# Ledger of designs, part 9: VH-VL binders against Hydrogenase maturation factor HypA (hypA)

Target 1, 132 residues: Hydrogenase maturation factor HypA (hypA), of Synechococcus sp. (q2jir9)
Amino acid sequence: MHETDMTRALIQTLRDWWQSQPGQPQIARVHLVVGQFTCVEPASLTFAYAAQTQGTFLQGSQLVIRETPLIAYCHPCGQEYKPEIGRRYACPNCGSPMEEIRSGRELKIDYIEIDYIECSTNFTPPAQPEVA
Short names: E, the ipSAE of ESMFold2; O, the ipSAE of OpenDDE; V2, 0.75 times the mean of E and O plus 0.25 times the DockQ between their complexes.

## First folded at step 4 (VH-VL)

Design u22 (from t08 with heavy chain G33S T105W; framework fv_telazorlimab)
Fold by ESMFold2-Fast, scan of step 4:
Structure u22 (fold): chain C 132 residues (1-132), chain A 124 residues (1-124), chain B 106 residues (1-106)
Amino acid sequence: as target 1 above (132 residues)
Amino acid sequence: QVTLKESGPALVKPTQTLTLTCSFSGFSLSTYSVGVGWIRQPPGKALEWIAHIYWDDDKYYNTALKTRLTISKDTSKNQVVLTMTNMDPVDTATYYCAHLKYDFWSGRYYFDYWGQGTLVTVSS
Amino acid sequence: EIVLTQSPATLSLSPGERATLSCRASSSVRYMHWYQQKPGQAPRPWIYDTSNRATGIPARFSGSGSGTDYTLTISSLEPEDFAVYYCQQRSSYPYTFGQGTKVEIK
């Protein structure tokens, strides 16, 4: 429901960063971490990104998504555990309900890959030792 | 610039209902990644988080106060309203509203801007 | 509910001295956040995510810690640093605050 607004906010964050960078580099790829428990569909997010970046400083860049597992923390046990999504969320050791999620709900920029314009030339001036 | 300001009664009698309004500017509660929360501070005591509401109307309440609380937003007016029923002298406090912002670099929410606070005294 | 205990309750120091403020959580938290509050004013975000200074906060302030033990350090107190400091956890609902450490002039 929020993917369009989410993508717009992400692009604004990227724009603020880009405007602060010397030379305002060409961005090749934006690496995003998306948790398994965000209910964000990578295909929908990449589609929205491609659509919203047309005509902008991000045109032609790719959104690369890495998913992270759901990791919860059990306070009674003092330990992290990995819930079985769609099956069991409670602590397997003590049965306490899932109250704290340590990983799997994040939506964040991991890093940005910038591109470089290759300087190429096939002009080689002739070497003529007797030029006066 | 983001600004928030609390408004409401300065004096409430025991058993009455308190209604506080947070009026803000510089952001919209229809935007992804934003929310507004309420925090209170009794005179000379610690801060206590009360409730917050997000852009998508998702609401969170302090469990100790939950049965007495209602939080709502009016996106067109740039306002968030907190209602607390059955006021008691122990609820005497300065009430603050604060802006919640999601940060894509960290993947977390922060309270970054706070209102000046409004003192509510509960007395007969 | 995660309880945050700050110590000492009051820290009486002179300008130029180092201040070390502790915040202990009743259960492990991933990050700790700090606020500064002066009399008659709203709290100001000071340190977030354990060690990051909020915008405009001087370099003499630093935060550290992990698990249940967190610290706010002021390397050399300036007159404007005398205030109450509160820690906050946002790892679990309800969000909770410590009772505060008052840094006052000796």
Scores: ipSAE 0.569, ipTM 0.770, lowest interface PAE 1.1, mean pLDDT 88

Design u25 (from t08 with heavy chain T105W, light chain R30S S92D; framework fv_telazorlimab)
Fold by ESMFold2-Fast, scan of step 4:
Structure u25 (fold): chain C 132 residues (1-132), chain A 124 residues (1-124), chain B 106 residues (1-106)
Amino acid sequence: as target 1 above (132 residues)
Amino acid sequence: QVTLKESGPALVKPTQTLTLTCSFSGFSLSTYGVGVGWIRQPPGKALEWIAHIYWDDDKYYNTALKTRLTISKDTSKNQVVLTMTNMDPVDTATYYCAHLKYDFWSGRYYFDYWGQGTLVTVSS
Amino acid sequence: EIVLTQSPATLSLSPGERATLSCRASSSVSYMHWYQQKPGQAPRPWIYDTSNRATGIPARFSGSGSGTDYTLTISSLEPEDFAVYYCQQRSDYPYTFGQGTKVEIK
């Protein structure tokens, strides 16, 4: 169980961002993407967040979690597959062990909702430039 | 704050095993999102990632070197040890250990603090 | 493995000039990271996650890019900026580095 340490690290990331923002906005919700292969329990993470944010700049804000499935890639077969967490990780077609994970390990901030003028205002992480 | 220092032999003979130790301070390898990696740089050439180990004892190896490599940690001593078997003159390089930190915005790790490096010469 | 190709290999410029360093990946990556290295020193993290400056890095440095094409820009070279710059991807194992671009004084 690393939810307590993870939540502490997340809050430090949010604090560094918040201190860099003009006017230091009031944060309403933090939207987090959590992969199913992170071994993170959403309820435990939400509880730790509520406890650790008391008396801080995040007091009263909510942590909203979106889960992503575990998807692996089998090089011999050239295809993605969905492992059965806790049961079988090897490729069902050829039996090769799981060596490449395409999704399910995410743990990242999706976007932040702030209360600007008594309305929710969305903030997304800096976007990567796209190829035109 | 965060410091890392490599230690090991400066000279290794061909076919011998190299053991390098990374001693660190300012962080714990039991902390979420923390890891330690090894990178090498042959004289005048590009950097090459070798291996790393995470807080949860998860280990990753460069596939080109995988059969020769073992990485382990001793959390109580604040050390990470890399072992590379069957050394060859082409393995002559400066070996660095570096701190890995998780970034919640990208959902990925990056190397932020590096040791000074230790030159390992493989020669008869 | 993902191969990173940096260009040019050497960039000869004078202080005050703009430097643009390219890093191209053999397949799409989500982020690119940059390191500065001076002779006899360990590589120093410079830009991480494509566009974020590491602590203490001057505002004249900026990173950009997506997919396979990434750029490190120095808006106006200072004497201390002459060094070798390496890009790195950590999207896939093995982690790989480019061969480096040497920014040297003219």
Scores: ipSAE 0.504, ipTM 0.693, lowest interface PAE 1.3, mean pLDDT 87

Design u26 (from t08 with heavy chain T105W, light chain R90Y S91R; framework fv_telazorlimab)
Fold by ESMFold2-Fast, scan of step 4:
Structure u26 (fold): chain C 132 residues (1-132), chain A 124 residues (1-124), chain B 106 residues (1-106)
Amino acid sequence: as target 1 above (132 residues)
Amino acid sequence: QVTLKESGPALVKPTQTLTLTCSFSGFSLSTYGVGVGWIRQPPGKALEWIAHIYWDDDKYYNTALKTRLTISKDTSKNQVVLTMTNMDPVDTATYYCAHLKYDFWSGRYYFDYWGQGTLVTVSS
Amino acid sequence: EIVLTQSPATLSLSPGERATLSCRASSSVRYMHWYQQKPGQAPRPWIYDTSNRATGIPARFSGSGSGTDYTLTISSLEPEDFAVYYCQQYRSYPYTFGQGTKVEIK
C-alpha cells in the first residue's frame, strides 16, 4: 500500500490551495472520492491523514471518503457491468476481457468544507443601479 | 528544480528502430503521483501524445502507435526509455519528454515540466 | 478520440489589446490545460485545470470554461505574449491537443 505517500501528496495539494485562499480559511472536512479499483484502503488513508495532519494547518480536520464501485463497459454486448474485484473481470454475458472502465478508479477531492461565520464585518455592498 | 533532457539519434533510416532516453533530475519515479510522458511535434504541426509511464510502472500508449511502442523506466538511473519500431518519414518530429503530476482536483495527471526536445529526422 | 478545435487560427493584435482564444472539444472534458510556445522552444505549461495559472504566469492571463467550450484570455497584451497557444484535454486517453492559435503583432 502507498497510502502514506498518497496522503503526503494530498496534503501538499491542500496546502497549495489553502495558501492561495484569501483569509486562509479553517478547513473542517476534506471530501475525497476513492474508487474501489484503486487498491486504496479507506481506513488506512484516514489513519495516515490523521497522523500526518497533527501540528499542521489541517489539525482537527476530518477526511471524509466516498467510495465508488468498479463499473466496466463491454463493447461486444453494448452494456455496462460490475466486475467482481479479485475474482472475475470478464463480461458475465459474453466472456470478453475487461477493456474499458467507466468508474472505480477515481482518487480526487470532491469538495472542501470550511468553517465560516454567518455575519462578516468586512461586508462591501455591490454597486446598485439608480432607480429609473 | 525539475529538469528533463531527451537524447537519441538525430537521423534514423526508414524501417529502423528509434530509441530515445529521457534523463531527469529533481524528482523520483518511485514517488507517488509522478510519471513521465512522451509527446512529439512534426515540423509545423500540432502536438501528439505518444505514451506515459507512472511511478507504479503502469503504462499507457497512443492506440494508433501502440504496436510499435515500448516504454520503460530505470528508477535508479532516473531514466525513461521509449522505443519505436519501423520508423517512417512521417515520424519525423521533435520528441519531448515531460513530467506528469497527479492533480487531486481533476483526478488526472497533467504535464508541468518539459524537456527541450530532440529533433529526429527519418530519411534514407 | 476527443478532438480539440481552436479558433481563430491567428489573432493579429497590438500591444495593450485584449486577446480571447477559444478551444472547443468534441465531447465534454471538464478541465482544460493551456500551453504557450515560442519558435524554437518547448511548449510551456500556462494554465491548468481550466483556470489555474502555472507558477510565474502573469495575472493578465485567465482561463475559463466548462463542458465543451473553453477560453484563454489575455487582458492587455505585452510584447512577450506574442506566441502560439495550445489547449490540451486530459479527460481521457489518448490525451489530445488543439491545432494552436497564433497571437501575432499587427
Scores: ipSAE 0.409, ipTM 0.750, lowest interface PAE 2.8, mean pLDDT 88

Design u27 (from t08 with heavy chain T105W R108S, light chain S92R; framework fv_telazorlimab)
Fold by ESMFold2-Fast, scan of step 4:
Structure u27 (fold): chain C 132 residues (1-132), chain A 124 residues (1-124), chain B 106 residues (1-106)
Amino acid sequence: as target 1 above (132 residues)
Amino acid sequence: QVTLKESGPALVKPTQTLTLTCSFSGFSLSTYGVGVGWIRQPPGKALEWIAHIYWDDDKYYNTALKTRLTISKDTSKNQVVLTMTNMDPVDTATYYCAHLKYDFWSGSYYFDYWGQGTLVTVSS
Amino acid sequence: EIVLTQSPATLSLSPGERATLSCRASSSVRYMHWYQQKPGQAPRPWIYDTSNRATGIPARFSGSGSGTDYTLTISSLEPEDFAVYYCQQRSRYPYTFGQGTKVEIK
């Protein structure tokens, strides 16, 4: 929905990280987790990334996207369920409205692939929670 | 350097409307993933989330208070305004505004910078 | 509304001792967040997303938990650690805080 603005914020996050790194490494690929209920279109994100990184420290790098399904949690039932996107969001067992999302709203950096003159390396952030 | 400061009346009479302004610097409320929230704390009691507003003008209110609340932003002035109607002595509290930010590393929002707080006393 | 119950209400300990603070949710939550507050000051972010230390927070602090049970641990208390700690959930609106655990000198 706001892929251009989101991509700009993502690139700023990457720039702040990159400037803090010794030697300012060459970034090959940025791996991003995008939930299916973010209303973010992977193709639009990839296009915005390619456009916004021209002439920057990220020029030539690739944005790699992994999607996650929408999974909601029903408090009355004490169980997760999978809503039918665009059709039915309420709990199929008790009819309670969807109030907690366990998966499908993620928008986070999974890891970064770095190129050095001798070999490629990976940067993996500490294990971190999904957006609720 | 992110800073926020609350302003408004220190004393409000019962049934009156409270208007609080949060003035901030060091960020823009037009930036993706940024928001400003209001939290209050009655003397000697726990924190209570009131409302927040996001960069895209999406607004969220505490359901216990929602009929009394309005939150709005003026992006050009770097201000967020909270209005609460029908004030009662139980609403006496220190009111905080706080910066809400999305973190791409964790994939979550959090309140990272808080104002100093402003004490609002409701008394006749 | 999800109710967060912190226990104990007060922990009276000496410097060097281990502190364990509990936060229980009335229904399952995905993550828990923690704040430190000293008298006359605004709350300060301490632990976010259950186990991640905020910037500048000493390594002696750790967070853990899942479902309804969450814990904040201080491995060896320092004089500066005596404060009130609040847990917060953001899994469902309205966002709610616990009533706080006061860590005080014995």
Scores: ipSAE 0.547, ipTM 0.733, lowest interface PAE 1.0, mean pLDDT 88

Design u29 (from t08 with heavy chain T105W, light chain R90Y S91D; framework fv_telazorlimab)
Fold by ESMFold2-Fast, scan of step 4:
Structure u29 (fold): chain C 132 residues (1-132), chain A 124 residues (1-124), chain B 106 residues (1-106)
Amino acid sequence: as target 1 above (132 residues)
Amino acid sequence: QVTLKESGPALVKPTQTLTLTCSFSGFSLSTYGVGVGWIRQPPGKALEWIAHIYWDDDKYYNTALKTRLTISKDTSKNQVVLTMTNMDPVDTATYYCAHLKYDFWSGRYYFDYWGQGTLVTVSS
Amino acid sequence: EIVLTQSPATLSLSPGERATLSCRASSSVRYMHWYQQKPGQAPRPWIYDTSNRATGIPARFSGSGSGTDYTLTISSLEPEDFAVYYCQQYDSYPYTFGQGTKVEIK
């Protein structure tokens, strides 16, 4: 049920941002980056989002998920490698344990797509670029 | 509303163990994306992050202090406890606990509510 | 660990003037938080994620920056704005703070 709680927190973040925006724009798509090592299932997250946005300012918007792979770095070997999630995390070449993760733990908003009302404009939410 | 309050001894002797309790209300440490951290500030000096604990019991420690630190939570009591061993006069500081909130824009946790702080003096 | 260096250490200005506070990181970071602290009080979250004002923070405060260089700007100082400001990075562990910039009345 992590996805359910996570989605609730995501929607609150989106509401705070939306209320800060001029004209409270119509949100078309929310693009989210989800790493493979978060143990978040994209289908479950998308399902929870659809359910929780009914009757809200996000009704009809889509959650678009981009998944990133787990990539670790082996200091003794001086190179990146891809662990086998659930099976083997150690470096396949030297057996050193996984101590540095380069990608795969992300869970963040990439950007938000809005519907234009008056003219073609680009706006920037806090710390993120906005696209048409 | 979120509130946090630190409690513990005002005076600690060198070599003793410090135990601080953070009691909070307005949130649950079983909620996804929530954590509690500890930060200290020696008189007239900068802030130093000590440790934090997340809703899933995942723990993070300042590397310079790690061997001296233990953080734990009691979700049913709305408390987080920090212990620091082998106290030294240089550890004299105001100790704060603070609420950690997951930030979906950064994919990181940031502190958004702080306790009032409790001054701990280390001297004989 | 990432070292944050704030400059100037002290900024002496009059009400109505613009204040620009700098925070420089020893290596590139993506996320910077700013705090305001007044004597005898806990630090108060001020700006998070580089440019987002925390709840209740006046519009005269703005944050900006990228990479190693971050800035907190106060467009026109009010009497209540004289305080110490700390930057904090939360891009990597351990979380680290700058040494602070004191904004004081000239």
Scores: ipSAE 0.544, ipTM 0.769, lowest interface PAE 1.4, mean pLDDT 88

Design u30 (from t08 with heavy chain T105W, light chain R90S S92Y Y93W; framework fv_telazorlimab)
Fold by ESMFold2-Fast, scan of step 4:
Structure u30 (fold): chain C 132 residues (1-132), chain A 124 residues (1-124), chain B 106 residues (1-106)
Amino acid sequence: as target 1 above (132 residues)
Amino acid sequence: QVTLKESGPALVKPTQTLTLTCSFSGFSLSTYGVGVGWIRQPPGKALEWIAHIYWDDDKYYNTALKTRLTISKDTSKNQVVLTMTNMDPVDTATYYCAHLKYDFWSGRYYFDYWGQGTLVTVSS
Amino acid sequence: EIVLTQSPATLSLSPGERATLSCRASSSVRYMHWYQQKPGQAPRPWIYDTSNRATGIPARFSGSGSGTDYTLTISSLEPEDFAVYYCQQSSYWPYTFGQGTKVEIK
């Protein structure tokens, strides 16, 4: 699988963000959205994260994964449908191949939880414009 | 650091097949989250996305052009090849290849490095 | 496909003035990217994921927007900023570009 390479890239993204933050906060949890059609196994990703964060600024932090279902769009039918992963991807109504994916391929940081002395809060990443 | 360069014929006759090669350095198409795309621009006109290929060999094509297009990669040679059949004078354009950068904050791709472009003229 | 409409087609301004470039999507998208292109050159990434400046891009450039309406703003035009700017979405297939806005000297 590609969990090891993906995790390495994720940690580098987190490091760049962390270095930009005043006070270099203690990261408690990293919330990640993983679509069911990314072929990323959540357990393998969590294992790789725990292994690769030892001895780093992320040591002790938890990776929290939220999965999203695969939803495709059929242009001939003008409607969304839910493919059966590993079994059937074509439109159940007209048989057209799956060409447009509306959800299920996400692989993104949702938000980061940090520990504060007096309070804790959920941080929306600076680069996620629609959550401002 | 990252460089891409297009190569192929400068002149193609109508009905012939165009083959363009993108040669790159500074990244690998075996790396998670990377891709290479092709974009064209007719003289004086807007940019049009043609196709792209991801690290996992997943391929995407412009719907209007898809019956004419094939994209493939050779990871060991650091090359991506685009083939376009049945060329027409309207396909005259500068063809660019570009690196697709994945951003974990948005979960989206954007073109962060572009080749210089190669002008392909379709004329008899 | 998502159609991106940029307005105005041409923006004629003097150095020091503020430029506001609009990009409107035919349907809601989640992020917008912007590219700068000068004559004879390849497009260069300028703003990605709506509001992030690409490496080396001056602070006078900012991006904003959501849904169907996105904006590229240049707070005070410099001579090197006169160029064509293209917006692009990668939220849905196929990826699409706008027609471009040419920022030219008045």
Scores: ipSAE 0.390, ipTM 0.710, lowest interface PAE 2.1, mean pLDDT 87

Design u32 (from t08 with heavy chain T105W, light chain N52D R53L; framework fv_telazorlimab; at its last look DockQ between E and O 0.35; V2 from the best seeds 0.53)
Fold by OpenDDE, look of step 5:
Structure u32 (fold): chain C 132 residues (1-132), chain A 124 residues (1-124), chain B 106 residues (1-106)
Amino acid sequence: as target 1 above (132 residues)
Amino acid sequence: QVTLKESGPALVKPTQTLTLTCSFSGFSLSTYGVGVGWIRQPPGKALEWIAHIYWDDDKYYNTALKTRLTISKDTSKNQVVLTMTNMDPVDTATYYCAHLKYDFWSGRYYFDYWGQGTLVTVSS
Amino acid sequence: EIVLTQSPATLSLSPGERATLSCRASSSVRYMHWYQQKPGQAPRPWIYDTSDLATGIPARFSGSGSGTDYTLTISSLEPEDFAVYYCQQRSSYPYTFGQGTKVEIK
């Protein structure tokens, strides 16, 4: 349920951007960053995207997801560590509870690939007047 | 059109609890990525973020004020309520509620619409 | 928390002059946001995500910066631009604002 609503919001964001672009380029791929600590399932999101983009300006485009790991920072130790999601959210060295997350909560557009509409500038060069 | 309006007492006595209500229209707190936040501004001073709540009932508080704060939502009424206990004259400020929008480009939220604010004076 | 320091506190200029407002963060942030506030009014979103102007904001405004140093620039001041400008970070909780820069008529 979350992925469906998220996808709707994502599409709206993309629409706003797309409408602001000169020439309204065809979007080939949307690159999304999804953190492992977001509870967003990449497969579900991809499915939702494919379903919801039908009949829209994003039809035929692909959602490409890059996952980021959960990384926390332990202030007492002064080090980053990778918590085990669903198991223990504490520093493996000192046992301090996880307070600062540096990675893993991302949900953002990384970049968009557009199909360069070959402006077939059929620039028919003006027929050079035959110098008679 | 998104609109927000703050309501509550204009005067609170020290040690009393402040209850503010944000009534809004033009959006729903059932919508993904939507939130409502509170920001205050003492007269002639800078802005201070207080708290915000999201559509999924996720709540965030200013650490310095956390022990005194409770934020809640009533989606059916399009209202967000902020309570702040043990009010002190230092808490005298204009209190604003604001619409939070999720930005997929940055992966963060920002305040795009603000209420007009309500002045709360804490005095004996 | 990330402390934002704006400078100068007050900027006295004449219409037509260029204004440069600085916002420095105590730690690196990804983006800086700016608000304009006039006396007796609520803050108004002005610049999002360092350089994106809010809807209806004139092109004479611009934002730039990275890391800990961010700038709001007004290329040529108009009478309506005299106000207090606040920077704000949303890179980490708690969200924090600068103390503001007052742009006033010289």
Scores: ipSAE 0.633, ipTM 0.816, lowest interface PAE 0.5, mean pLDDT 92
Fold by ESMFold2-Fast, scan of step 4:
Structure u32 (fold): chain C 132 residues (1-132), chain A 124 residues (1-124), chain B 106 residues (1-106)
Amino acid sequence: as target 1 above (132 residues)
Amino acid sequence: QVTLKESGPALVKPTQTLTLTCSFSGFSLSTYGVGVGWIRQPPGKALEWIAHIYWDDDKYYNTALKTRLTISKDTSKNQVVLTMTNMDPVDTATYYCAHLKYDFWSGRYYFDYWGQGTLVTVSS
Amino acid sequence: EIVLTQSPATLSLSPGERATLSCRASSSVRYMHWYQQKPGQAPRPWIYDTSDLATGIPARFSGSGSGTDYTLTISSLEPEDFAVYYCQQRSSYPYTFGQGTKVEIK
């Protein structure tokens, strides 16, 4: 639902990082973690990324999305548990409501794959000419 | 440069409603991952988080104060407004607003810039 | 709500000395955040996510910890470091702060 605005902010984050990198590397893939308990649709996000990166330093790069499950933490029980999305969010042990989410709501850069292109160093610079 | 400034009355009588305005520059509440929060500090005591609002109008309130609180934003004016009903002398505090920003590297929100604070005294 | 207890309440030291500030949570939290506050000033973000220094914070500051026990360390105190330090948890709503540790000149 906010995929277009989110993608714009993500690209700005990537631009700030890229400009700080020595040699401004070519980016092949951006790996994102997207929690299963977000309002973000991966297909819409990928589409927005492809559209917004045309003509930019990210043109031709791919957005790769990995989903993470919803994991909550129950303070009374001192343990993590997996809520059943759409059915039950309370702790199965003690019935406490879901008040802390440890995983499943994130939207974050996992890692970036860059292309390392080896340039030929076999050229010999021309000697500076001296007029005889 | 992000700046925030709180404004509102310095003195409020018991039972009245407090209205505080946070005016800011250097960011927009139309930007994904941005929010503004309110924190207060009674004289000589610890900080207490009150509420925050996000770019998408999602709102969060301290449950101890929730029934008394309303937070709203005016994106075009670069303002966030907090109202607290039924003021009591124990609500005397310096009230701060703070910038809240999502970090794509960590996947979490951070309070990074704070206003200077405004002292609100509740007395008859 | 999660209660944060800071110790000691006051730490009286001389410039050049090492300072160690403790923050204990009543229940396990994943991260702890720290603020510095000087008299008459707003709190300043100091350490994020247990160990990440905020922009412009000197390298003599460090944070560590996990679960319920968290620490802020200053390796060698400078005059500008004398202040109150507050810890904060944001693992659960409501967000809560410790009562503060005052680092003062001996």
Scores: ipSAE 0.631, ipTM 0.803, lowest interface PAE 1.2, mean pLDDT 90
Fold by ESMFold2, look of step 5:
Structure u32 (fold): chain C 132 residues (1-132), chain A 124 residues (1-124), chain B 106 residues (1-106)
Amino acid sequence: as target 1 above (132 residues)
Amino acid sequence: QVTLKESGPALVKPTQTLTLTCSFSGFSLSTYGVGVGWIRQPPGKALEWIAHIYWDDDKYYNTALKTRLTISKDTSKNQVVLTMTNMDPVDTATYYCAHLKYDFWSGRYYFDYWGQGTLVTVSS
Amino acid sequence: EIVLTQSPATLSLSPGERATLSCRASSSVRYMHWYQQKPGQAPRPWIYDTSDLATGIPARFSGSGSGTDYTLTISSLEPEDFAVYYCQQRSSYPYTFGQGTKVEIK
């Protein structure tokens, strides 16, 4: 399944980050940005995440998804526009085919929430990954 | 360690078809978010992106060249093959293949490892 | 198709001088990428996403810009920096490169 393979790759990315962190923190929530113009269904992704994280360093963590709308950029007109998903994708001003998607194809980590209850009486807060 | 190497003929006659193979190691095209692309550079000129193929077999071609191009992969052999038909002396260039990697933090693909390149001369 | 125009075509400078390389896009792009190439070698990734140095690239290099106007700056030129630098956009297909700026020793 598309969501299953995507989730496996996401978990590997999270594992690599987690292994590089001081203290290998307990992860509470993974915040993901998912565009509406992807082949990824949020409910299916959440289900795959829950299934694949059992028995791992991510056990008990929650996948939190923020959806983004489809927004395209028309280079001839120099402006953004909102295509109608499933209906019309061309620029409404000049008729140019959809060329560049500025929003709606995201499939990326926004940020990670760390559970500080796992810290001792003296702790250093885990570094938050940069979204670049 | 990621490595890529281009192979194919050094000389091609005009109108013939060029077939180039990118052989790689240190990654697999079965891995989500991985791809291989082709870029060429005519002698003394700028780089030109040709095509790339992703792990899910999605393919993108430079529109100026698209009718002459076919890209394919053989995941079991760790190879990507580029075919360009009807070669012309203007296609004389060094051809590079490059690793393409999706980064979940940025949400973008990057060309991070390049092959050494192979010079293809189209002589008339 | 987005055309990238680099200027100047050639920049002749002495070691220790500051180099400023310009890349102008024919239409707005979100990110500019830069490569260095020396004769007989493959291009090397140099700057990603406008300003992020690739691994192992010296801190004397920097990138900046937005929209259609981007720059690569070398704060103090070293002998190893004499090469051709190409900008690249990947905002719209086809991906395109600038024609290059050659940085040469004066």
Scores: ipSAE 0.541, ipTM 0.766, lowest interface PAE 1.3, mean pLDDT 88
ESMFold2 (binder alone), look of step 5: mean pLDDT 91; pTM 0.918

